VHH binders against FYVE, RhoGEF and PH domain-containing protein tag-77 (tag-77). Designs and how they scored, part 17

Target 1, 198 residues: FYVE, RhoGEF and PH domain-containing protein tag-77 (tag-77), of Caenorhabditis elegans (x5lx76r375to572)
Amino acid sequence: KLHYAAVEFLKVQNNYVQYLKEMAVLYPEYMERFGKRVGRDLLASHNGHENVVLQIKKIMVQILPIHEMLLKEIDKVCSNWDSRYPNMSKTIGTFADFLKCCQPFLDNKADFLNKLLQLRNEDKEFDEATYMFETEVFKRGKKGAVIQQLDQVHQNFMRYKLLMLRYSEYLIDDCDEKEKAQEAIQKLENVTQAVNQK
Below, E stands for the ipSAE of ESMFold2; O stands for the ipSAE of ESMFold2 at other seeds; V2 stands for 0.75 times the mean of E and O plus 0.25 times the DockQ between their complexes.

## First folded at step 11 (VHH; framework vhh_surovatamig_d1)

Design s03 (from r01 with D107Y; at its last look DockQ between E and O 0.70; V2 from the best seeds 0.00; counts 0 for: pae E 8.9 > 2, grease 30.4 > 24.2, SAP .728 > .668)
Fold by ESMFold2 at other seeds, look of step 11:
Structure s03 (fold): chain B 198 residues (1-198), chain A 123 residues (1-123)
Amino acid sequence: as target 1 above (198 residues)
Amino acid sequence: EVQLVESGGGLVQPGGSLRLSCAASGFTFSDYSMSWVRQAPGKGLEWVATIYSLGSYTDYVDSVKGRFTISRDNAKKSLYLQMNSLRAEDTAVYYCARGTWSEPIGYSEFDYRGQGTLVTVSS
């Protein structure tokens, strides 16, 4: 089970980096292409403010490189895996120190949700383009998936804590890796508490 | 439009080898994990192998470990499956699949849309 628990980090991180690229890169690009087809700038300023899709993009572009670095490190751990010498905990513990990079997104999440909902309700071409993006890129057939996915940044924190707890359960009790796992779990708990306050 | 085009199937004797290819287009190939899935006659889909987006980590269903090798060439937007020591139970239509995520993010879905390529292992 220890190898399976370690590989779960790779599965989760691979999918999360894909999510970040979808929101930071693919969604704005899709809206530009759709807008050109219908003769509209779907990313134009709204109510005198920068379009919410571009506001989200700016923040996600800051988050993405850190998560790409984590993906590379997790991939290396899994690719070189030897259950006799488990070594995921340092990678996750080091990453926990960088998770605060998500704070600007979390501070603005409620505002982003409201602005996206308003724009989809008020601009039918924006709404149609977003729906087509959801069905063509996500392949999930879910109206509203973009809005529902804004919570993924916070959910990712919870997933790493749970993954570390499960991974730690399979480690033998008196080894260096178990101690590092407990340190990483504490860091993730501390980051979760910091994220819950501004 | 996302396209996945499989090739390389055919009729082989037990113990033989085949190399399957998948040409991908319409998406940023290097951003996605890729998988091979297969469907034997009268059976459901079975996952065969996955290669993650960076190309370093691979995983296989137990029945093919040591016999099959998944690989990718991100520059050519191509996925491959080298199949050695083929057995009758490997007979199936093989599909190339793009990995997509689902809720919660820790789960992947297989997004396949090609015609598949038939592998028949028979004397």
Scores: ipSAE 0.137, ipTM 0.600, lowest interface PAE 5.3, mean pLDDT 82
Fold by ESMFold2, look of step 11:
Formats: structure tokens, C-alpha cells, sequence
Structure s03 (fold): chain B 198 residues (1-198), chain A 123 residues (1-123)
């Protein structure tokens, strides 16, 4: 039903903002706290370069405010919802233009992944701290969950497109909202194609 | 450490009202969706209501719509459930729950739950 499809945007965006906070804030903070307990700076420079956790943090901190604003707008749409006048498409279409802010992360994802794996292999205290973070914060209890979650930025693009397709399915033909939905889908497709071309 | 402490339960007659409270600590309350879930005697857990992190959107199970109101005060780290027009079938232990969502897109789930507060609706 159309209202349920609209509410899925709120559910997805709420979880994504939480993910961004976990990776941008909670993970670096956990590594600092664990390091103090064991007498090590787990975020120290590695191989002459800034620690990869801090590199990821810098990019995620730039992405987070845009997604917090989107969450606020989606919440307003859902809270004021009237199925006679559906209006999610403008909100998503407007923010699709800004979603290219994720491009620096996507361009560097493979490098971040390799650096993180290398550091976990070479620094056993870093590896243990990351495992403890994975089990105490991500609720997955398995080594590698932080690495698997690096792909969430790309997956989120696919989710917006999927959500718009599902939402558009329930709109009547020949209406302005359906036309705006198709425009938003095209914008999301264009962003997705750009990020898939390394 | 994450803590959720419910209060406000008790015995009430059908048609009466109760207000449940949940005090949260050990996490950034304003970042999470929060829910009330309940467990009737001998039954499984049932989702009752959810309020999203910004506090503007709420959702309810059909059986309580129009009778229950979920709210939150992010400054006080508190979650509330105003329960009006109570019925015998509302008898349950009510739990405050912190939300989480699985990947890919899933329905509301939770990762922490309080000890519960008992609501009994009986003559």
C-alpha cells in the first residue's frame, strides 16, 4: 500500500543515519577508549599515513549532516501523510542531487578495505579492539563485521532506488507524483551508474 | 551500559487509564527509535507502538490505535505510553525497547529491553 511504501523510507533512513554515527563517531571513540586501557594509541599513524579509521571518519562526518537533513524531511512527509496527496518524490529527488557527496568514500572503498585488513593483520591489539567493537556495538558477534559494513554507502544508493521503484508502483498513472517519482528514479540511476564506474 | 527502566504499571478497571514511563541511560537516546512491546500471560511478545528518533512519526498496532499515545522527551531521555480506555486484553507486562534494523531493509526490531512493568486490567 502507498503509505507503507512511504514509511519504508523513514525506516531505512533512520537505520542509515545510525550506521553513519556508528562508523564516524562510535568506532573511533571505542578504539581510543580500548587503547587507553591497554596503554596503546590504536589510531596512531600507520606506514607514514593517517590511520585508516580516522580517514574513514573524516569522510563519514561530511556525509552525515546531509543524511540527517534527509531524515528530518522524510519524517515530516510521513508525519503529515495524506494518501490523496502523496509527496515523497520531491524530497527524494532533491536529495538525489546531493548524494554524490558519497563519491570520495566510494572511490576509496577498496583502498580503505585493504588498509583496514592489513592493520588488523599486523596489529593484534587493533584487531582485538575491532572484534570487541563488532560484538558489543554491531550485535553480530563475528570478526569482519566492520569490514562488511563499509559497503553500506553503496548499498544505500541501491536502497533509495529500490524504495522509489516500490513507491512508484503504487502511484496511479498519469499523475504529477508518478512523473516526479520517475524523475527521482532516473537521478538515482545516474548516480548509481557513476559510482559503479570506477 | 545501556539501561531501560519501566514504571507506571498497576491494576486498573476496564475503561481506565495508565501512563507508562521508561528512563533510558547509557546511550545517546535521541539517536534511536524506541518501542513499547508487551507480553500477555502465557503469550509471546507483541509489538505495541514505535516512535522514531525525531519524535514526529509514530506507529501503532491496530488494536491500540486511538487509545494509546507514544511520546518521548529526548532531553530527559524518557519514553512514555499514555494508555486510555483500557480493556482486559491489554493486560500484559509492558517493555520499553530500543530499536534496531537489519540489512537489507527490515521491519522494526530491538536490541535492548527493560525489565518490564505489569499492567492488569480487571474488575
Amino acid sequence: as target 1 above (198 residues)
Amino acid sequence: EVQLVESGGGLVQPGGSLRLSCAASGFTFSDYSMSWVRQAPGKGLEWVATIYSLGSYTDYVDSVKGRFTISRDNAKKSLYLQMNSLRAEDTAVYYCARGTWSEPIGYSEFDYRGQGTLVTVSS
Scores: ipSAE 0.006, ipTM 0.410, lowest interface PAE 8.9, mean pLDDT 80
ESMFold2 (binder alone), look of step 11: mean pLDDT 80; pTM 0.818

Design s04 (from r01 with S56T S102D; at its last look DockQ between E and O 0.65; V2 from the best seeds 0.00; counts 0 for: pae O 6.6 > 2, grease 27.1 > 24.2)
Fold by ESMFold2, look of step 11:
Structure s04 (fold): chain B 198 residues (1-198), chain A 123 residues (1-123)
Amino acid sequence: as target 1 above (198 residues)
Amino acid sequence: EVQLVESGGGLVQPGGSLRLSCAASGFTFSDYSMSWVRQAPGKGLEWVATIYSLGTYTDYVDSVKGRFTISRDNAKKSLYLQMNSLRAEDTAVYYCARGTWDEPIGDSEFDYRGQGTLVTVSS
């Protein structure tokens, strides 16, 4: 039903904002606390470069406020929902233009993966602290979950497009909201295509 | 270390009311959606209600709509379930749960850790 399709945006966005806060705030804070307990700076420079956790944090801190704004707008749409006047398309279409803010992360994702893997293999205390963090925040406590979650930024685009397609399918043809939905889908296609090519 | 501690259960007659509480610690409570789930004797886990992180949007399983109210107090790191017009079929152990996700993002999973609180509705 159209209302359930709209609420899926809220579920997805709530989860994504939680992910961004985990990587931007919680993981670095956990590594600092664990490091103090064991007498080490786990976020110290590595191989002459800033620690990869701090590099990721810097980018995520810039992405996070945009997505917090989107969450607020999606929540407002859902909380005031009236199926006679569906209105999610404008919100998604407006924010599609800003979703390119993730490009610096995507440009560096492979490098971040390699640096995280290397640091976990070379530094036992870093590896143990990361594993302990993983067991606290994921329902599965398997080693490597932080590394696997780096793809969430890219997958977020795929989910918005799929959600818009599903939402649009429940709209009546030749209505204003359907036209706005197609415009939002086209914007998301353009962003997704640019991201996938680079 | 995430902790969720449920309380407020008890024995109540049909038509009565109870208010459940959940005290949260070890995470930034205001950032998470929160849910109540329940397990009746000999049965599987059933989702009851969810309140999203901003505290404005709520959703309920059909069998409790109009009778139960989920709420949160982010300053006290507390989740609540006001249960009115209780029925025998509401008898269950109630757990509070933090919203989580798995890969891919968009699938919400529940993270519950406490012993739960027993609600018994009987004459």
Scores: ipSAE 0.105, ipTM 0.575, lowest interface PAE 5.8, mean pLDDT 82
Fold by ESMFold2 at other seeds, look of step 11:
Structure s04 (fold): chain B 198 residues (1-198), chain A 123 residues (1-123)
Amino acid sequence: as target 1 above (198 residues)
Amino acid sequence: EVQLVESGGGLVQPGGSLRLSCAASGFTFSDYSMSWVRQAPGKGLEWVATIYSLGTYTDYVDSVKGRFTISRDNAKKSLYLQMNSLRAEDTAVYYCARGTWDEPIGDSEFDYRGQGTLVTVSS
């Protein structure tokens, strides 16, 4: 069971890096291509403000390299795994404070959601392009997926804490790795509390 | 347009071997974990194996461990399944699948879009 709990970190992190690339790169590119086909700039300023898709892109591009580095480290732990010497806790604890890099997104999430909904309501071509992206290109293939994905940044914090709790459950009591796991859980709890207050 | 095209299936006797291939296009293949899933006649989909984006870590359902090997070539955008020591219970349509984001912990969905490739193990 301990090995499976460790591999859940790799699964979650691999999928999260995919999400960041989809929102930071694929969605803006799709909107640009669709706009060219219909003769419109779908990423133009809206109501005197930068288009919300570009605002989201700016933040996701800052987050992505940190998470790519974490993915490499988690993959290394899983690839060299020996259940007699479990060692995931150091990797997670080392990167826990860097996960705060998403705070600018979380500070603005409600605003981003409102601006996306407003733009989809007011601009039929933007709405159609977003619908086509959600159903034909986005990995989840369903209406509303872009809006639902705004929650993934917050949910990612919850997942790390849950994963560490599950991993710690399978560790032998009163061992060094269990102590490091508790330290990592405390760091994640501190980050999670700061994020939830937003 | 995301495409996943499976090939390499066929009829084989018990104890035989087959190598399945999956050609991927329309997405950045190297960014995704990739899986094989299968559907036996009259049954639901069963996960078989996963290989993660860096190509180093792999995982398998218990019933195929030691007999099947998943691999990928990111430069060729290709996924493979080497199947050895085949048994009648391995008879199924095999699908190549792209990994998806798991909203709740422990849930996963497979993004499979191809026709699959039929593997029949019979004497």
Scores: ipSAE 0.050, ipTM 0.538, lowest interface PAE 6.6, mean pLDDT 81
ESMFold2 (binder alone), look of step 11: mean pLDDT 81; pTM 0.825

Design s05 (from r01 with P104D; at its last look DockQ between E and O 0.75; V2 from the best seeds 0.00; counts 0 for: pae E 7.0 > 2, unsure alone 64.4 < 65, grease 28.6 > 24.2)
Fold by ESMFold2, look of step 11:
Structure s05 (fold): chain B 198 residues (1-198), chain A 123 residues (1-123)
Amino acid sequence: as target 1 above (198 residues)
Amino acid sequence: EVQLVESGGGLVQPGGSLRLSCAASGFTFSDYSMSWVRQAPGKGLEWVATIYSLGSYTDYVDSVKGRFTISRDNAKKSLYLQMNSLRAEDTAVYYCARGTWSEDIGDSEFDYRGQGTLVTVSS
């Protein structure tokens, strides 16, 4: 039913905000706590550059408030839902252009990946701490989960486009909400194409 | 260290009420959706209710709608389930569960679960 399609936006956005906080807050905090236990600053500069974990944090902290605002709006739509007057499309369409806020992360993703791999190879305690974080936070429980999570920023755009397509399928033809849904889908397609070319 | 500790279970007659509590620690409680799941003897886990991180949107399995109310107090890091008009079919171990990342659209998964609290509804 149309209500279940709308609630999928809430599920996806809630999970994505959780992911952003894991990378922006939990990972740096975990590395700091582990570092205190072993008497080392695991977030110290490496090879003359700011630690890659802090570089990622700085960008994710810029992304997070935009997505927290979107979560609030999606939650409001779902909490006040009336299937006679569906209204998710405006919310998604309004925030679609702001979803490009992840572009600085995507532009630097390859560099972040290389720096993270190099630091893990060169610093045993950094590697151990990252492995423990992966095991304690990512229930998938295996080495490389942090690397896989870097790709979640890219994958999120595909999810929103698919969600809008499914939602639009349940709308009646020739209604205002369906037209707004198509506008939102076009905005998401433009963002997705720009991101996929990077 | 993530910890979820349930309490408030017990023996109650049909038609009675219980309030379950879950104390959370070791994570930022307000950032996560939270759920109650239950397991009847010899059965698999059944999702009961979810409350999303902002506390406004709630969802319930059909069999408990109108009888159970999920709530949260983010300041106290606590999740609650008010269970009214209890039925024999509600007999189960009830678990507090933290929502986790899902790879698929529409999937719900839990990464941490407490030890459970037993609710028995019997004459």
Scores: ipSAE 0.041, ipTM 0.525, lowest interface PAE 7.0, mean pLDDT 81
Fold by ESMFold2 at other seeds, look of step 11:
Structure s05 (fold): chain B 198 residues (1-198), chain A 123 residues (1-123)
Amino acid sequence: as target 1 above (198 residues)
Amino acid sequence: EVQLVESGGGLVQPGGSLRLSCAASGFTFSDYSMSWVRQAPGKGLEWVATIYSLGSYTDYVDSVKGRFTISRDNAKKSLYLQMNSLRAEDTAVYYCARGTWSEDIGDSEFDYRGQGTLVTVSS
């Protein structure tokens, strides 16, 4: 049904902003507090380069404000929803070009994964702190959740296109909203291809 | 440590009202969607209502629309359920639940739930 297809945007975006804050704010802060307790800087430079957790944080804080604004706009659409006058397509279409902001993370994702795995294998206190974060703070509470969740930036971007396709499926043919939905879908397709491959 | 503590349940006659509360601690409350779920005697869990992180959008199971109102106070880290025009079929243990991120598109999950508060509607 059209209303529930629109609400899926809100659910997905709400969860994604939560994820960005967990990785950009909560994880680095947890590592600082744990490190202070054990007398170590768990976020210290490694091999002369900035710690990978801080590298991830820097990228996540660049994309977070864009996604917070999108969340606010999606929330407004859902809160004022009237199925006689559906209006999600403009919001998604407007923000589609800004969704490329995830590209720096995707360009470095494999490197981030390798560096996190290496640091967890080489530094027992870093590994213990990450495990405690995963089980006490992170949403799924299981071993490896931080590593597993790095793929969410890419997967969430794919979700916008799929959500728009499903939303458009429920729109009445030959209406302005359906036309705007097709425009937004095309825009998301173009951006998605730029993000995924060259 | 994430903690959710429900309160406000009790015995009420049909047509009556109750207000449930949930006190949250151990996490940034304003970052999460929150839900009420309930379990009637001998039955499984039923989703009742959800409020998203900004507090503007709410959604309800059809059987409670127009009678129940979910709300939140992010400054007090509290979730509420105002239940009006209560019916015998609303008898259940009500749980406060925190929403979480899923890897699969379209999935909803709850990663933490409180101990529950019993609501009994009978004359």
Scores: ipSAE 0.121, ipTM 0.593, lowest interface PAE 6.0, mean pLDDT 82
ESMFold2 (binder alone), look of step 11: mean pLDDT 79; pTM 0.806

Design s06 (from r01 with Y32R; at its last look DockQ between E and O 0.65; V2 from the best seeds 0.00; counts 0 for: pae O 10.3 > 2, grease 26.6 > 24.2)
Fold by ESMFold2 at other seeds, look of step 11:
Parts: sequence; structure tokens; C-alpha cells
Structure s06 (fold): chain B 198 residues (1-198), chain A 123 residues (1-123)
Amino acid sequence: as target 1 above (198 residues)
Amino acid sequence: EVQLVESGGGLVQPGGSLRLSCAASGFTFSDRSMSWVRQAPGKGLEWVATIYSLGSYTDYVDSVKGRFTISRDNAKKSLYLQMNSLRAEDTAVYYCARGTWSEPIGDSEFDYRGQGTLVTVSS
């Protein structure tokens, strides 16, 4: 059980890094290519402001490197795993301090959602391009998948706390790893409280 | 459009070996976890093996551990399955599958699968 709990961190982090890359790189690039084919700049300023896709990109580019490093560290822990010497807690605890890097996205999530919905409603080519991106990249087969997945940034914080709680349940009481797990859980609780106050 | 094209299947005697390949296109291969899934005649799909995007972590169904090796080449956008010590129970159509975006708390999920390659182990 302890090994499977540790591997859940790898599954979670792998999927989240893929999402960040899709939003930071693939979506803006897809919109540029599609726009070229239809003779429009689909990422042009909208209503006097930078296009919402570019606003999201700027924030995701800041978040992504931190999570790529976390993925690398989690992968090392899982690849070298020995249940006699469990060691995930230090990795998670170290990175918990940096997870607040997502706060600018969370502060603006409702605004991003509204701007994306508005742009998809008002701009036929933007809406078509976004739907094709959802179909070709996400393979989710539904309109709105990009919008629905904005919650992944918020849910990611809450998932780390849950993962640490489950991992800690399988640790032996009164050992160094259990103490480090509880330190990491406290750090994640602090981040979760800050995020939920939004 | 996402495409996954499997190859390398065939007829082999028990104890023999085969190497399956999967050519991927239409998505950023290096960002996705990849799996092999198989379907024996008249049966449902069975998960066989998964390799994560960095290529360092792999996982296998118990019945193939020590006999099968999953690997990937991100530069060639290719997934492989080296199958050694093949048994009659390994007879199936083998599919290359791409991991889906999913809730972080959950089992492996797949959002796209190729057309498959048949592996037949006689006797």
C-alpha cells in the first residue's frame, strides 16, 4: 500500500504537468496556426485588453517550471523506491512552500472563465479553433473542455493535501518519515487555506 | 488528428519473443503517459503496461512482470513492448494507448487507442 500511495503522486503530477504544457504552449500555438488559416489573429487584443489566452499563458509559463522540477523529483523517488526507507515527504514538503506560485491564476480564474466564455460566444473562429483544439489535443470530445479544466489549478492544491494524508496513513508511527509527512501536511494545509479564502 | 499505429505482431511459438512498436502522431508524445492494452479473443480489454512521460517509471500487470519490457523513444514518437518468454495466454490483439487527463486521485485512464496488432502464441 505505501508504494501505491507514493505512485499516486507521480500519476497526479504527470497529468498536471501535461495540462500546464497544453495551456501554456499548445493552446496558444494552435490558436496561432488556426488563425493563420482563417486570415485572423485569434489572439489579438479583446475589448481593450490582452487576449485571455495570452494572459493565461503568461501565468502558466510561471507555474510550469516549478511543477516540472517537482515531477522530476517525484519520478526519482518512485524509480528508486524502497518501502523499507520511504522518502516522499521531504520532496513534497520542500515544494509545498513554492506551490503558491499559482495564486495569480487563482486570483483571476473567474475573470478568465468569463472572458473565455464571452470570446467563444462572440467570435465564431475563436470558438471553432478552441473546439478543434479540445478535440485534437484533449480528446475530450466536448465543447467547453478548456473552460472546464480551469479548475485543475485549484484542485491540484487540494489533491496534494489528500495524497499526503493517504501516504501518511500507511507510515509507521513514531518514525522520521511520519514526522516529515506531518510537516508537509501542515505546509499544504496553509496553502489550501490561502487558496480557499479566494 | 491523433493516430496510434501498432506493428510487430505475428505468430510465435511458446517461449519465443516479439517486439511491438507503436508510431504516434497528432499530439505531443513526450508529454503523455503511454500504455499497452490487450484483448484476447472473446474477452474484454486488459491493461498490460504503462510508461510515464519521462520514461523512468514503468508498471506492469503481474502476469507479464519479468517477461515484458515497455519502453519509449520520445524523439521518434514511438512506444515499444518487448515480449519475451511468450505463453499461450499472451495471445491477443495488442493496442497502444495514450493516457488521458484525469483527476489526480484515480487509476490509469486512456483516451485514445490504436487499431491493434495481433499476437498469436501457438500451443
Scores: ipSAE 0.006, ipTM 0.346, lowest interface PAE 10.3, mean pLDDT 81
Fold by ESMFold2, look of step 11:
Structure s06 (fold): chain B 198 residues (1-198), chain A 123 residues (1-123)
Amino acid sequence: as target 1 above (198 residues)
Amino acid sequence: EVQLVESGGGLVQPGGSLRLSCAASGFTFSDRSMSWVRQAPGKGLEWVATIYSLGSYTDYVDSVKGRFTISRDNAKKSLYLQMNSLRAEDTAVYYCARGTWSEPIGDSEFDYRGQGTLVTVSS
């Protein structure tokens, strides 16, 4: 069970890095390509402000490298795994403070949501391009997936805390790894409380 | 459109070797975990091996550990399964599979599967 709990970090992180790449890189690129095919700049400024897709991109390109580094470290822990000497807690504890890098996104999430809804309602080509992105890249086929998935950044904190709690349950009491797991859980709780106050 | 095309199956004697290949297209191959699964005649689908996106972590079903090696070449968008010391019970259609998004932690299924390649181990 301990090894499977450790591998769950890899599964979760792999999925999250893919999400960040989809939003930070693939979505703006898709909108640009679709726009050229229909003779429009779908990423043009709106109401005197930078397009919301580009605003989201700017923040997510800051988040993405941090999570790519975490993915690399989690992959290394899993690929060298020995259940006699478990060592995931150091990696998670070291990265916990960096997870606050998403705070600018969370502070603006409601604004991003409203701007996306407004653009999709007011600009038919933007709406169609976004729907096709949701279908062709997310492969979920549901209207509104881009909007619904904005909450992934917030939910990601919940996932690390849940994973650490479950991993810690399988550790032997009174060992160094268990102590480090509790320290990592406390760091994650502190970050989660700051995020959940909104 | 996502496509996964398996190849390399065939007839081989017990103790022999085969190398399976899977050509991937229609998605960013290097970002996804990949698996091999198999289906023996008249049986259900069995997971065989998984390799994660960075290529360092691999995992195998117990019955193939030490005999099979999963690998990937992200530049060629290709997944491989080197099968050594083949046994009659390895006879199956082998499928290349892409890992899925899972919002609930702990339930990892694949979201796309190829058409399969037949491996027959028989004297």
Scores: ipSAE 0.011, ipTM 0.413, lowest interface PAE 8.9, mean pLDDT 83
ESMFold2 (binder alone), look of step 11: mean pLDDT 81; pTM 0.826

## First folded at step 12 (VHH; framework vhh_surovatamig_d1)

Design t01 (from s02 with D59Y; at its last look DockQ between E and O 0.30; V2 from the best seeds 0.00; counts 0 for: pae O 14.7 > 2, grease 25.2 > 24.2)
Fold by ESMFold2 at other seeds, look of step 12:
Formats: C-alpha cells, sequence, structure tokens
Structure t01 (fold): chain B 198 residues (1-198), chain A 124 residues (1-124)
C-alpha cells in the first residue's frame, strides 16, 4: 500500500500541472487565435483594467515553474522507489513553503470569478470563444468549464494534506520517514491555515 | 521542425519478435511523454503504449500487456517498442507519437505523429 500512496502524489501533481498549463498558456493563446479569426482583440482591457484572462495568466505563470519542479522531483522519487527506504516526505516538506505562491490567486479568486462572468455576459464573442475553448481543450472529465476550474488551486492544497496523511498511515511508527512525514504534515497544516484565513 | 522517424518493422511469423525504434528531433525530447500508435489495414488508429518523459511509468492497451515493452533513451532522443509473442492481430503500421503538454498517467489523448510509420506484418 505504501508505494500506491506515493504514486498518488504523481497522479495528482501531473493533473495539476496540466491544469496550470491550460489556464496559463492554452486559454490565453486560444482567445488570441479566436480573436484574430473574428477581427477582435478578446484580451483587450476591460473597464479600464487589464483583461481578467491576462491577470489569471500572470499569476498562473508564477505558480507553474514551481509545480513543474515538484512534478519532476515526485517522478524521481516514484521511479527510484524502494519500499524499504521510503523517501517522499523530504520532497513534499521541501516544497511546502513554496506552495504559498498560490496566495495571490486565492486572494483574488472571487474577483476573478465575478470578472469572468461579467465579461462573458457582456461580450458575446468572448463568451463564444470561452465556450469553444471549454469544448475543444477541456476534454477531460466533467469539470470542463473555465469558471469551475478556478477552484483547482485551493483544492490542490487540500489534496496534498490528505495525501500526506494517507501516506503517513502506511509508514511504520518508529522510522525516520514517519518523523519526516509528520514534519511535512505540520508544514502543510500551517500553509493550509494561512490560506483558509483569507 | 519536429521530426519522428520509425524503423524496425518487417515480416515475422506468429510467436516471433521485433524491436521498433523511433528517432526524434526538433523538440526537447525529455519534456514529453511518448507513445506508440498503430493502424491495421483498413482499420482506425489504435493507441498501443505510452511512456512518461523520464521513463518512470509505462502504460499499455490490454491486448499487448505482457508481450510489448516500451522504453526510451533520452540521451539519444530515441523511443523503442520491443514486441514479443507476436500475433496476426498485431499486423499494422506503427507510428511513434509525441504526447501533449499534459503528462498524464496512463493515456495520451491528443496524438502528434508525423512519421511515415513502420510496417509490421505477422503471417505464417
Amino acid sequence: as target 1 above (198 residues)
Amino acid sequence: EVQLVESGGGLVQPGGSLRLSCAASGFTFSDYSMSWVRQAPGKGLEWVATIYSLGSYTYYVDSVKGRFTISRDNAKKSLYLQMNSLRAEDTAVYYCARGTWSEPIGYDSEFDYRGQGTLVTVSS
């Protein structure tokens, strides 16, 4: 069971990195491409402010490299896995403090949601382009809508805490890895508390 | 720009073995998952196997599990498919394919293949 729990980190992180790429790169590029076809700049400023899609992109681009590095490190742990010497806790603990990089997105999530809904309601071509992006690019699962995906950043934090708790349950009680797992869980708990306070 | 060149196909009897190769260029090979896909005569395209960018995980369609092994050499920018215990149903043109920006476990949802393929024929 311990190797399966470690592999779940890889599955979760891979999906999350895909989400970040979709929102940071693919969505803005799609909106540019669609806009050129219809003779409009769908990413133009709105109400005197930068377009919300570009505001989201700026934050996601800051998050993405850190999570790509974490994915690479998790992949290394899983690919070299030896159940006699489990070693996921160091990787998660090392990156726990860096996971706070999501804070700017979390602070603005409600505002981003409202701005996206307003823009889709007020601009028919923006709305059509977003719908087409959801249909053409978000082919995975039931959560295809751009607006529903805004919650993934917060949900990923909660998934990491849950994954570490499950991983720790399968460790023997008096090993070094169990101690490191508890340290990583405490770091994730502290980050989660800071995130939930906002 | 992106180039994928398959080789190693041929005629083989049932129960035989072949090793396919794919030479990749024009992109950072180690950043992408890679897959083999095949097309039997007169049939649609079928996914066969996928390997993660660092080679840590492999996934196979059920019909080839235990018989085929996908591997990669990132230093040589090469993808391989070792095919053992070949059957008539494995007859197809085999293509290597680059994965999407996603590196998901166990599937490749949008194929990017452009080589000529390599024909594998399994016949008595």
Scores: ipSAE 0.000, ipTM 0.125, lowest interface PAE 14.7, mean pLDDT 77
Fold by ESMFold2, look of step 12:
Structure t01 (fold): chain B 198 residues (1-198), chain A 124 residues (1-124)
Amino acid sequence: as target 1 above (198 residues)
Amino acid sequence: EVQLVESGGGLVQPGGSLRLSCAASGFTFSDYSMSWVRQAPGKGLEWVATIYSLGSYTYYVDSVKGRFTISRDNAKKSLYLQMNSLRAEDTAVYYCARGTWSEPIGYDSEFDYRGQGTLVTVSS
């Protein structure tokens, strides 16, 4: 059970890094390509402000390298895994303070959501391009809508705490790894409370 | 346009080996976890192995563990399956599959693209 709990960190982080690439790279690129085909700049300024897709991109490209580094470290822990010497807690605890890199996105999430909805309602070609991106890239449905995906930053933040709690449940009581797990959980709790208070 | 093209299947005697290849195009290969799945004659589609996007972690169904090795070359956009000590029950069409961005393919996930498959027949 302990190895399975450790591998869940890898699955969650893989998914999150892929999401960050989707929003930071693939969505803006798709909007550029679609815009060229219809003869419009779909990423042009809107109401005197930078296009919301580019605003999101700017924040996501700052976040992505940090999470790619975390993914690499988690992957190494899982690939070298020996349940007699569990060692995930240090990796998560070390990166807990860096998880604050999501704050600019979380501080602006409601504004980004409103601007995306407004732009989709006011610009037919932007709306169609976004729908086609959702259809062509997210073919499995359920998880495909760009609007619903804005919550992934918040939800991923909460997931690290849950993953550490589950991992800690399978550790032997009164061992060094369990102490480090509790320290990582406390760091994640402090950050989680700040996020929930927004 | 996403494309996955499998190759390397064939007829092999029990105990033999085959190496399957999958050429990927139309997407950034290194962003995705990749899997092999198979369908035996008269059976449903079954997961065989997954390799995560960085290539350092692999996962296998129990029946092939120790005999099959999944690998990838992100520079060549290629996925591989080395199959050793083949058995009659390994006879199947093998498919290369791409995981979704939110759920990599594994025991409890779905894939969003697969290739046309390559037939592996293990028979005396």
Scores: ipSAE 0.000, ipTM 0.216, lowest interface PAE 11.9, mean pLDDT 79
ESMFold2 (binder alone), look of step 12: mean pLDDT 82; pTM 0.834

